# VHH binders against E3 ubiquitin-protein ligase RKP (RKP), part 4

Target 1, 188 residues: E3 ubiquitin-protein ligase RKP (RKP), of Arabidopsis thaliana (Mouse-ear cress) (q9siz8r82to269)
Amino acid sequence: KLHGDLDVSVSQREGISVVHHGVGPPIVGLEEFSICGDIRIVKPPLVLESLALFSSARANACIWKGKWMYEVALETSGIQQLGWATLACPFTDQKGVGDADDSYAFDGRRVSKWNKEAEPYGQSWVAGDVIGCCIDLNCDEIYFYRNGVSLGAAFTGIRKLGPGFGYYPAISLSQGERCELNFGAYPF
Key: E = the ipSAE of ESMFold2; O = the ipSAE of OpenDDE; V2 = 0.75 times the mean of E and O plus 0.25 times the DockQ between their complexes.

## First folded at step 1 (VHH)

Design o11 (framework vhh_ozoralizumab_d1)
Fold by ESMFold2-Fast, scan of step 1:
Structure o11 (fold): chain B 188 residues (1-188), chain A 121 residues (1-121)
Amino acid sequence: as target 1 above (188 residues)
Amino acid sequence: EVQLVESGGGLVQPGGSLRLSCAASGFTFGDYAMYWVRQAPGKGLEWVSEISGGGTYTKYPDSVKGRFTISRDNAKNTLYLQMNSLRPEDTAVYYCARAEDFWSGYYTDYRGQGTLVTVSS
């Protein structure tokens, strides 16, 4: 094992694995190597804007056990697909979060949930809303929240993954849409 | 170290009321969101209320909304659950639970021993 020249760090607690490409404590944030399309970081580290017609990205955190949540503060009210995806979910100029068997998304502009196909779910959102994205692997369920109020179970019986696999916070944004990701870290 | 001790459970008739208390110690109480969760016999855990560390934000599922009220006294390190209009389906062991943090969502790191609430005639 190397001592003092660490470039990549991995933090593992029960249920989460975090990869941080840097020196210092592991930090949950955007996995820049996951970006498909064109996402600009408008305000580092986590205020994002899509400049391509359709852009997608994952966080650097893999969830494989327990109940976990992240939040998305909406700067705009257009089409965004927010939720959870595995590494196997294809990110292309036509496909993003919610377009494959192992990805799940909420879109409050179209008031729908996505797992390959759209079904009605949730409430219409507006700029300034905070969307909570919760995954519960104890029950195999996904829930969304709007400004702290539950929208109910979006997905039940979500796909069980084999050992070594997990779900990542993941987002897809249409052109011009803007949001801030919140993984619970606050700068001091 | 961290301790959560529930009290106030018991037998009540349908339509009755109970107030549960949870005494917390071993951590800075006001820095943590707190939950009440319950488990009916043979069922899984169900969350029934949440309160922010400062006490200004509360949340409830529809099954108890308007009947249950969560509150806290940070000076006394105590969490409360006021339960009104109790129904037989509210029969469960009620647990006080500490939220881990924002990122862990509703994941709890510590729970108390629980207090039994039985609603029957």
Scores: ipSAE 0.006, ipTM 0.152, lowest interface PAE 9.8, mean pLDDT 82

Design o2 (framework vhh_ozoralizumab_d1)
Fold by ESMFold2-Fast, scan of step 1:
Structure o2 (fold): chain B 188 residues (1-188), chain A 120 residues (1-120)
Amino acid sequence: as target 1 above (188 residues)
Amino acid sequence: EVQLVESGGGLVQPGGSLRLSCAASGFTFSSYWMYWVRQAPGKGLEWVSEISESGGDTKYPDSVKGRFTISRDNAKNTLYLQMNSLRPEDTAVYYCAKDLEYGSYDFDYRGQGTLVTVSS
């Protein structure tokens, strides 16, 4: 006899809501149902590689108040767009994080910040760098860090969302790009 | 560092024409071979055209030869693709690229791409 039904639960602290599908303590991780393209988990839990020309995914954590950060350890230095997206942000085989006005990304290969359009920002990255992705909803700003050093405010006056909505850690990777996501211990 | 911004795509009827542009920045454009590649729905990456640093050498696969023309303006850091006699099978997202070899899947060039839809 097999019984595969799993409960959906939401664990919440002020400013963050985490959805997990199962039993055990809440864990911030990749929301597999969000994947557009093809992302392989190269090394569990969170070393990822894009197998499609352009792949995108969200974490299972919704940020709706406060200041939160996650980190991305780069295994490769090619095109990756790292940052924050709403649930409504369209992920397609050509569009990902930073390609719509409800998403924000840093790309250190092209030294650019993305919010619908590209603007110069930051520094060139190399394999082995750790990129910090910070959202501060107290002042409506997004910051990026390279190896713990601030690159400055990337976006100010970020789009305000209504009740029930928020921003998710989100990434887009060109083919062959590899990174490790680090959300710290839950909640972040 | 490298930024490549494609534009000029759109909806066109079979037999129509489009001109794609790619604005390049963050590298010495005139020192690199440049490429157009595309990805049709449900298919892999396909090389479409290549052009030498000076524009003196160009190459095309049989699928587009005689219909597409690649060109460049090194003074404007811009790459172009003139597409004539478009067919439904040309429907794809088009990307410009540098340092790409035919059959490569690496995305050092990754822009947003520009969607070309050929439909009656």
Scores: ipSAE 0.000, ipTM 0.101, lowest interface PAE 20.6, mean pLDDT 80

Design o3 (framework vhh_ozoralizumab_d1)
Fold by ESMFold2-Fast, scan of step 1:
Structure o3 (fold): chain B 188 residues (1-188), chain A 118 residues (1-118)
Amino acid sequence: as target 1 above (188 residues)
Amino acid sequence: EVQLVESGGGLVQPGGSLRLSCAASGFTFDDYAMYWVRQAPGKGLEWVSEISWSGDSTKYPDSVKGRFTISRDNAKNTLYLQMNSLRPEDTAVYYCARGPYDEYFDYRGQGTLVTVSS
């Protein structure tokens, strides 16, 4: 077939590839087709709520080189798993970000980091906190921040990926949890 | 036990088409992104296409974009690669794969040979 999806736009900038539908400049946002469970945008552009017991989604941005960060403003303080995942990470009603080798998450409700297994990391969070999720592919490290203060390296020696593969901002939310995603924080 | 079994390879003329299939078993297929990668004779491994767990997102390198289409049937645990407008440089063993590319494949199959020659 010669014709693909005529409304899809793709761009690459300095180690990031963004896919979006429609015309205009590429916008980093939620990849709605990635949603497992039930995540609703309760306030545009990116205030989200999980209506299912456990929901997951990724952004439409693939990070394959350099250092990038996005932020999550917590509107509730319950279980949320925030971080980075490849497309190989399974999203099911029981598995989300941090539950597979290809995903890395911070959960401040349980004060833990997840890469298949939970380990203590970070600080307890409260509603109103802003969590920074940083990936540094120059050093193969993932860092988290709470209100601009570094919590230290969460993961070092993260899995290296080949051509065409990368890490996506990704989140998992338990039922009733709400947050606002911010991909406009520079350099993201 | 995770298994990936490719089929559909063969000899085809330049400009022809082939459809590859990959039968997956031993894991929950619709929980994973899937990939096609290839290795030309005497060359290294090359990424060919990528598809999300649901089938909603696909990615291709420029070398095959517009010619190849990846798709999946989650009810049948099967991955497909539709290859159109084949060129001699597409000659390679094609592998169905799960997980990160290169040194961090979780699993890949035994491969199926595609030869594009007149």
Scores: ipSAE 0.000, ipTM 0.115, lowest interface PAE 19.0, mean pLDDT 80

Design o4 (framework vhh_ozoralizumab_d1; at its last look DockQ between E and O 0.12; V2 from the best seeds 0.00; counts 0 for: pae E 12.5 > 2, unsure alone 64.995 < 65, placed apart)
Fold by ESMFold2, look of step 2:
Structure o4 (fold): chain B 188 residues (1-188), chain A 122 residues (1-122)
Amino acid sequence: as target 1 above (188 residues)
Amino acid sequence: EVQLVESGGGLVQPGGSLRLSCAASGFTFSNYDMYWVRQAPGKGLEWVSEISTSGSYIKYPDSVKGRFTISRDNAKNTLYLQMNSLRPEDTAVYYCATLPYDTSGWHEFDYRGQGTLVTVSS
């Protein structure tokens, strides 16, 4: 069994190495207190709509090692920023996922990836598309998929985090945008 | 259904004390290291204590060492945090949490509850 000293690597704790991959509930959903703006579940379980000009939220589970993919089924095809954020990522009425160092996003309306700045990436999306949002902390990379087809590595060399302070699925939606989040029964 | 429920927060004057509790259910509590973490307004999560499965190892960051005491009662599935000599900078929502150590089962348990607010002010 491991005990925590956040200044000590997992492999050196009491001579027992156990890989911690993440934390969260068995059934992943939205973290209600993370919501900035106005995001509503308009159809259970996780069909979301932004009612404010710009809204952001994160899931209630994260990883700091290993690999996780979640899917976003687009009901609309406007500006959305889909990806990954830490708890330190500030959500405001003007800043969301991908607008700070601690977050990474894909936006298929603007065909861009976001980590503080936009760069061209991916393909444009349409309503009905399913976007896969993958983080691979074994390789320190973030990938996105459109309808099962890889769009290539969006981000490499992403910042490593420690146990309990990992990357959360996170989304930002412009007004009137709708999508359905699918975390599966458990992370992949 | 995995659940962690924090309680015992409230308003307290600087120098005062509070004792937080966390009731755990839906998993084998004694198999997991437990943590208290906190989030002050406008800040990220800060780790404030850890206790091993048996209680044989306990750790604190410098910011709370000597003032906070974590404990657990595995027979009652309960985690505690005794907070003494409270300061205004201790104002935060406090969560109990667990970190999985098993790569195949890390998502079987809720990592934290809804939290309990501690406010330290005159």
Scores: ipSAE 0.000, ipTM 0.076, lowest interface PAE 22.5, mean pLDDT 78
Fold by ESMFold2-Fast, scan of step 1:
Structure o4 (fold): chain B 188 residues (1-188), chain A 122 residues (1-122)
Amino acid sequence: as target 1 above (188 residues)
Amino acid sequence: EVQLVESGGGLVQPGGSLRLSCAASGFTFSNYDMYWVRQAPGKGLEWVSEISTSGSYIKYPDSVKGRFTISRDNAKNTLYLQMNSLRPEDTAVYYCATLPYDTSGWHEFDYRGQGTLVTVSS
């Protein structure tokens, strides 16, 4: 599928719930009401640029069962924290994805994985890289990929959430960082 | 603990200049990228400048490019911001910051101290 939004058929799969705003068919994309900070959005393709010191956002899709993936094409190589967050995860002008225990992030600028604390993980990234963000709720694990190559399991034993709750694709960008979001990637 | 103490702010007329300093302690200063960020009254934090560990990489947003110059003295554990051609919109509290590897995101302790107030008015 093309960049930006997943089609209606993906939103009908068991294990994914899409939040609907306005009129029209349900589409997976950026939840603009979730934005903390200041993000410039260009569509199509869905490209985000942080205009504030640290900006964060979630997709409008809640993953609560199964194995799912989205991709981030890096336009810049600076600090970005990419991964998964619950709806309750706090976003502030200083804290984003990976800064609380209910969120998980990969940061290729500092070569680290974030779940409240930093641990070494992955590889340094460069502009032009495509980062895959995968969550597997069958195994309670989160994996990241760089240009289609697995970086290994980043997090194991991730928190299990009850029915109706789940994890959202979520990103945090330092000022001036840019990326393209692709919700057409999935583990099929 | 990481401590960053800003100084050098004050009242200046449009077109004037100020030099800010940041005294760093509690970490190996020469191993960390350093940043200047500011907060105008009633606004959010805005990045002002960035400098790498050795000083070989420096970056500015368009709003201050050509007017502000960041520098560092690793022997003195001190970060500087030379501000020229100041404008009323530069009025803000200025903070120096770092993002240590062993902490997540941009935390409150990265802005240790009150910052230094810069007021540009005619």
Scores: ipSAE 0.014, ipTM 0.445, lowest interface PAE 6.8, mean pLDDT 81
Fold by OpenDDE, look of step 4:
Structure o4 (fold): chain B 188 residues (1-188), chain A 122 residues (1-122)
Amino acid sequence: as target 1 above (188 residues)
Amino acid sequence: EVQLVESGGGLVQPGGSLRLSCAASGFTFSNYDMYWVRQAPGKGLEWVSEISTSGSYIKYPDSVKGRFTISRDNAKNTLYLQMNSLRPEDTAVYYCATLPYDTSGWHEFDYRGQGTLVTVSS
């Protein structure tokens, strides 16, 4: 069980595991139990706002093989860290996605990529931008898009962790930041 | 050195219009998203417009939406702000701004010019 004593079902696909807490088909969404801080769902299901100084969350989908992408539409253009994190990545009031070994993020406000430390990457973003977050475990790479344009490989040599131990879509939002997550509800 | 020089401010009546310009130098202007921010007397810095590198994405806060229009000419390294239907509450020093790659901060714009004063008064 991915969530300890929680009564959850796991849908297994090739390279993807989706944690399902309800009835019906598994839907990729925000894993509420992963939330550190305070995230308001402004508009269901996936328009989010951070009410806390720093909020982090993972999706309920784990990628351990293949290629996968999700998009983040920025409603605000402040400090957000968008990317991928394993369950081992701690979410605290100070740490979020990109702040651990197996955690990777893009921050267009600071034009940086994060993997424990910041490095220059990508372009600055503005409100309205759509950020694509892609993980390719065939090539062991993570890269990001801005409005459909590739920003290049952000991270290479990503570790393969095996079934059920892969990477989750993950976001960290500063206070007041808003974004909409798209895990496939809309065409990329 | 990054330089931003704002111009076009002045005194205008309520309902009037102004066009601000910002001349950019010292960096590759076309590679940076650009912003207009303003600071009213006794108030903090307020974001009022932003435009992507290509101009394809533009956003405004509700306070100026429908009244202000941001644009850019990358060939001329110039940023513009057309301000229509000006209101007294628009009175502020307006700054052209950009964010450096290594800038950390929540709501600050480290690279901005001297600003240009816009006064809306009858």
Scores: ipSAE 0.019, ipTM 0.334, lowest interface PAE 6.4, mean pLDDT 87
ESMFold2 (binder alone), look of step 2: mean pLDDT 79; pTM 0.790
OpenDDE, look of step 2: ipSAE 0.000; ipTM 0.230
ESMFold2, look of step 4: ipSAE 0.000; ipTM 0.288
ESMFold2 (binder alone), look of step 4: mean pLDDT 79; pTM 0.788

Design o5 (framework vhh_ozoralizumab_d1)
Fold by ESMFold2-Fast, scan of step 1:
Structure o5 (fold): chain B 188 residues (1-188), chain A 120 residues (1-120)
Amino acid sequence: as target 1 above (188 residues)
Amino acid sequence: EVQLVESGGGLVQPGGSLRLSCAASGFTFSSYEMYWVRQAPGKGLEWVSEINTGGDYTKYPDSVKGRFTISRDNAKNTLYLQMNSLRPEDTAVYYCARESFDWGLSYDVRGQGTLVTVSS
């Protein structure tokens, strides 16, 4: 069984650019070629599992203006770094979202926010939780939600880059961690 | 002007074989790494295979490794995917894709796709 609400077609919206070339309407989803490590789609449309020690991926949507949010439904409670990254953020077998200055992540397993360095933030999460990942380029803030409840501003004065830069929904998962991405059921 | 046109899809029984082709035009094909990606009914895009400019390095995910072979003919501007021991789970629209030179993006052009149905 599939839910069509999990995929959103983007036809004409200022503040977002979707990489989807030559086939059908643009749909916000996982950018398969951004994957570092090994991520399997376990259940359509976007239930993901990391098969490598540390795996990272970006969505195919670049946010450059406005306020946007996506959700992550946790199927496991281990180390996952969820948030936003530019194309310049390096994804390696040791580094992912939040490990460079052009990326921002929340990790509820270690109760930390990551922007190159870790700082205490948020709450411990459990399997079944839904984590909201919000970026607001009107006030240059990133903040997270747990089951619809705000955890407060995680990052303020986020780095603004020149022309050609933008922020992508991005995730990093340790081995065996599973989550479901949601881009369409709620305002992006 | 830049075009990728896939062909060779069709209906095949489990255990059968198909050879997909992708005709490239409007760019210098030999200067780009090339990919095959697929989308099964009700699923997202899945990377299937990767080949470098010279055709001497290839990569596959475990799901198709040993069964699929990517190759290229730079003189003919054509990319191929030989698919053997096909399974019902291989049913998908298969797309040819060209690498991107933008940092962090793997491809910038994709074809319209060719349907492969594996069913008895």
Scores: ipSAE 0.000, ipTM 0.094, lowest interface PAE 20.7, mean pLDDT 80

Design o6 (framework vhh_ozoralizumab_d1)
Fold by ESMFold2-Fast, scan of step 1:
Structure o6 (fold): chain B 188 residues (1-188), chain A 120 residues (1-120)
Amino acid sequence: as target 1 above (188 residues)
Amino acid sequence: EVQLVESGGGLVQPGGSLRLSCAASGFTFRDYYMYWVRQAPGKGLEWVSEISGSGSTTKYPDSVKGRFTISRDNAKNTLYLQMNSLRPEDTAVYYCAKGRIYSNYPMDYRGQGTLVTVSS
């Protein structure tokens, strides 16, 4: 489950829509139909590895109002572009999260933020780091965290594409990179 | 047709040096950012150096900063990587890569690679 300003348990909350493919309560996870490239689930449900030179995917949760965050636990330190993308954002073998104006990404390997163009942002990351990806549609801002410490506002004035717009947790991984997605961690 | 041909790899002892070359053809070399990327056995691709079309701007990750130097000769359409103080962890296949300004990695074109082995 995505973390918001208020605790979200089993009931749907305004500002998030989850695509549900089974019976029972909706579960936030990887939208396998969104995968471009080749992503292997190496440990169900959400430890992923890219087998193609460049692979991209979205979660099955659409954020259209409020403040929401998900986390990515890095199992490798190479090029990964982590953040938010609309359904219209093109995923190809050359383009992923942060390559179009309707997507936003942080890459700690190159220490850059991406929204069509790269600009310096953040810190170098290492394997074992947990990257927080936060979108705040009340302020139209995107923030990233490294091991719980804010890296500051990455993007302001984020794009809203008319009625029916929404942002999905989205990732792009270079070949051999591995991470674990966390849409609702249990504190231990 | 874009062609990138790497050379200069080989076996070297820790602390040694190697210079890699990449011969480029099929595009206006001076207009493009060029990159060196590497892949260790069983590992993913790692960016190791970047140079602007004019050669005035270069960037490196901390893992190689101060040890590796990227350069280019636009008259000869050739990219270079000078590698000093080599370590066993530098063992990898090294690739010359062409990208667009402000394009994200991976690049559109990558060469066949040249193997660098650092062992005693």
Scores: ipSAE 0.000, ipTM 0.217, lowest interface PAE 11.9, mean pLDDT 81

Design o7 (framework vhh_ozoralizumab_d1)
Fold by ESMFold2-Fast, scan of step 1:
Structure o7 (fold): chain B 188 residues (1-188), chain A 121 residues (1-121)
Amino acid sequence: as target 1 above (188 residues)
Amino acid sequence: EVQLVESGGGLVQPGGSLRLSCAASGFTFSTYAMYWVRQAPGKGLEWVSEIYSGGSDTKYPDSVKGRFTISRDNAKNTLYLQMNSLRPEDTAVYYCARVDYEFGSPYYDYRGQGTLVTVSS
């Protein structure tokens, strides 16, 4: 049949599950159905801009085992909260990645790490910086990097999830902030 | 009790100008950064200008940069938005808002009731 409900394709490798809607090989990218607020893809595939006061989104990749990383190239230096979130993390016009106990974020504009509450962490960032977001489920730790240099472990003892659950690359951007996502660290 | 009261909205022709005012009370106005935020019919909330507490630093999205100017008078506890070269897409309810960065999100903790700006012939 050429038409009908869109089939959901799932590709799984050890520790990662990717959901791809349509035909072709599964590709890690932005899960457009996850967008809260208003995120425009300014330059395909993954140069993004927030058009709302505060916008959030997840990637289509679920991490449930192992050590994984993605990168965010900053085109602006304002408030962005970058990291990892489960599907249960609430995204609203005022809450995003790092605002619930099942999400973890780094914000280099305010030099803070977020897991419900803010604590000092990391370094101030500038436009042109590349931020690495790493999750290590073997050790239950989350790390961030700035231009390839480790900022140290941001979170230890991260919340363990039951079977069928995992963490997704996730971002929140204030209005006018722009970044480019790079999922080339994944083995697809 | 924090209060923000907007005024100055109205009907204006494309290419025209309007100046919005916001009277603030119930807090030390001079210590807070302030937003102007708008909501166009059928659209989400959009910030259109930000001004630092001292008035030296201002920010604008590209949609209004060069056309809108935010300013403040800390002695009068008043925020202003000068809007020039108005376009039909500037039609919106405009809100004065007090910036709150302590929550960890770029949001406001208080906003006024808004003032309607309609750009039409």
Scores: ipSAE 0.000, ipTM 0.265, lowest interface PAE 12.8, mean pLDDT 83

Design o8 (framework vhh_ozoralizumab_d1)
Fold by ESMFold2-Fast, scan of step 1:
Structure o8 (fold): chain B 188 residues (1-188), chain A 119 residues (1-119)
Amino acid sequence: as target 1 above (188 residues)
Amino acid sequence: EVQLVESGGGLVQPGGSLRLSCAASGFTFSEYWMYWVRQAPGKGLEWVSEISSDSSYTKYPDSVKGRFTISRDNAKNTLYLQMNSLRPEDTAVYYCATSYEPWDYFQHRGQGTLVTVSS
């Protein structure tokens, strides 16, 4: 263990939303055990590249109440499915975020929203865009933003979870796609 | 109060087999995904397998795929891990878990069962 950083991380975990005054969970990164496929950290902490045909990962922060947002800065414009997933969402070499009813994704390459099935949503994206991924558990809705502009409600009446469960920031990337994750944002 | 009790570990020769069990209580077992994780001597936790509440989905890392099989019996509130073709690198303490959050891994993890693979 390095320094007192572990103690700070534990303390911050206990009061995530209150302690940070609406800023996202402290010390958020990728959950190593969640990774399916092959994701390389191109630049620490969170510039990522998929080395497999289809790679998926969850962040290490669970959202079980309130309104939370994270951002994805696109370094490439190909297929990426960005959003929210429970631990129950199956990550395989062919399935990722948005492919099960307990996960929700936006894909700006195909201009679609995914919850088991695809429906038209949003806008086509380009490299350099920043995609905001917002979940509002007070009204059970998920919203996406492109460069700070709302794309409208993507999902309403999102699946309610049992005790001990929540939604995780989650991403799926086709081979060669690259993005930077930012977990410090909170919508107001 | 969630309780998980692992059993079935032991000493086995390379190429051998073991079946691990996890007896669950204190929650509605049939509604929850279940996981096996392991910790080898001097290493961190490693995810070994997962299974959906209805057994329709299972997942394994490449290191155990084809050798290990996860299953469950919802009527008995029991999770299983069938381990075949065991290798020395499979030596670890094996834990079952019903919630897999980095900040709270151990709140729903059992006490573990030791598997030693050696000649």
Scores: ipSAE 0.000, ipTM 0.145, lowest interface PAE 16.4, mean pLDDT 77

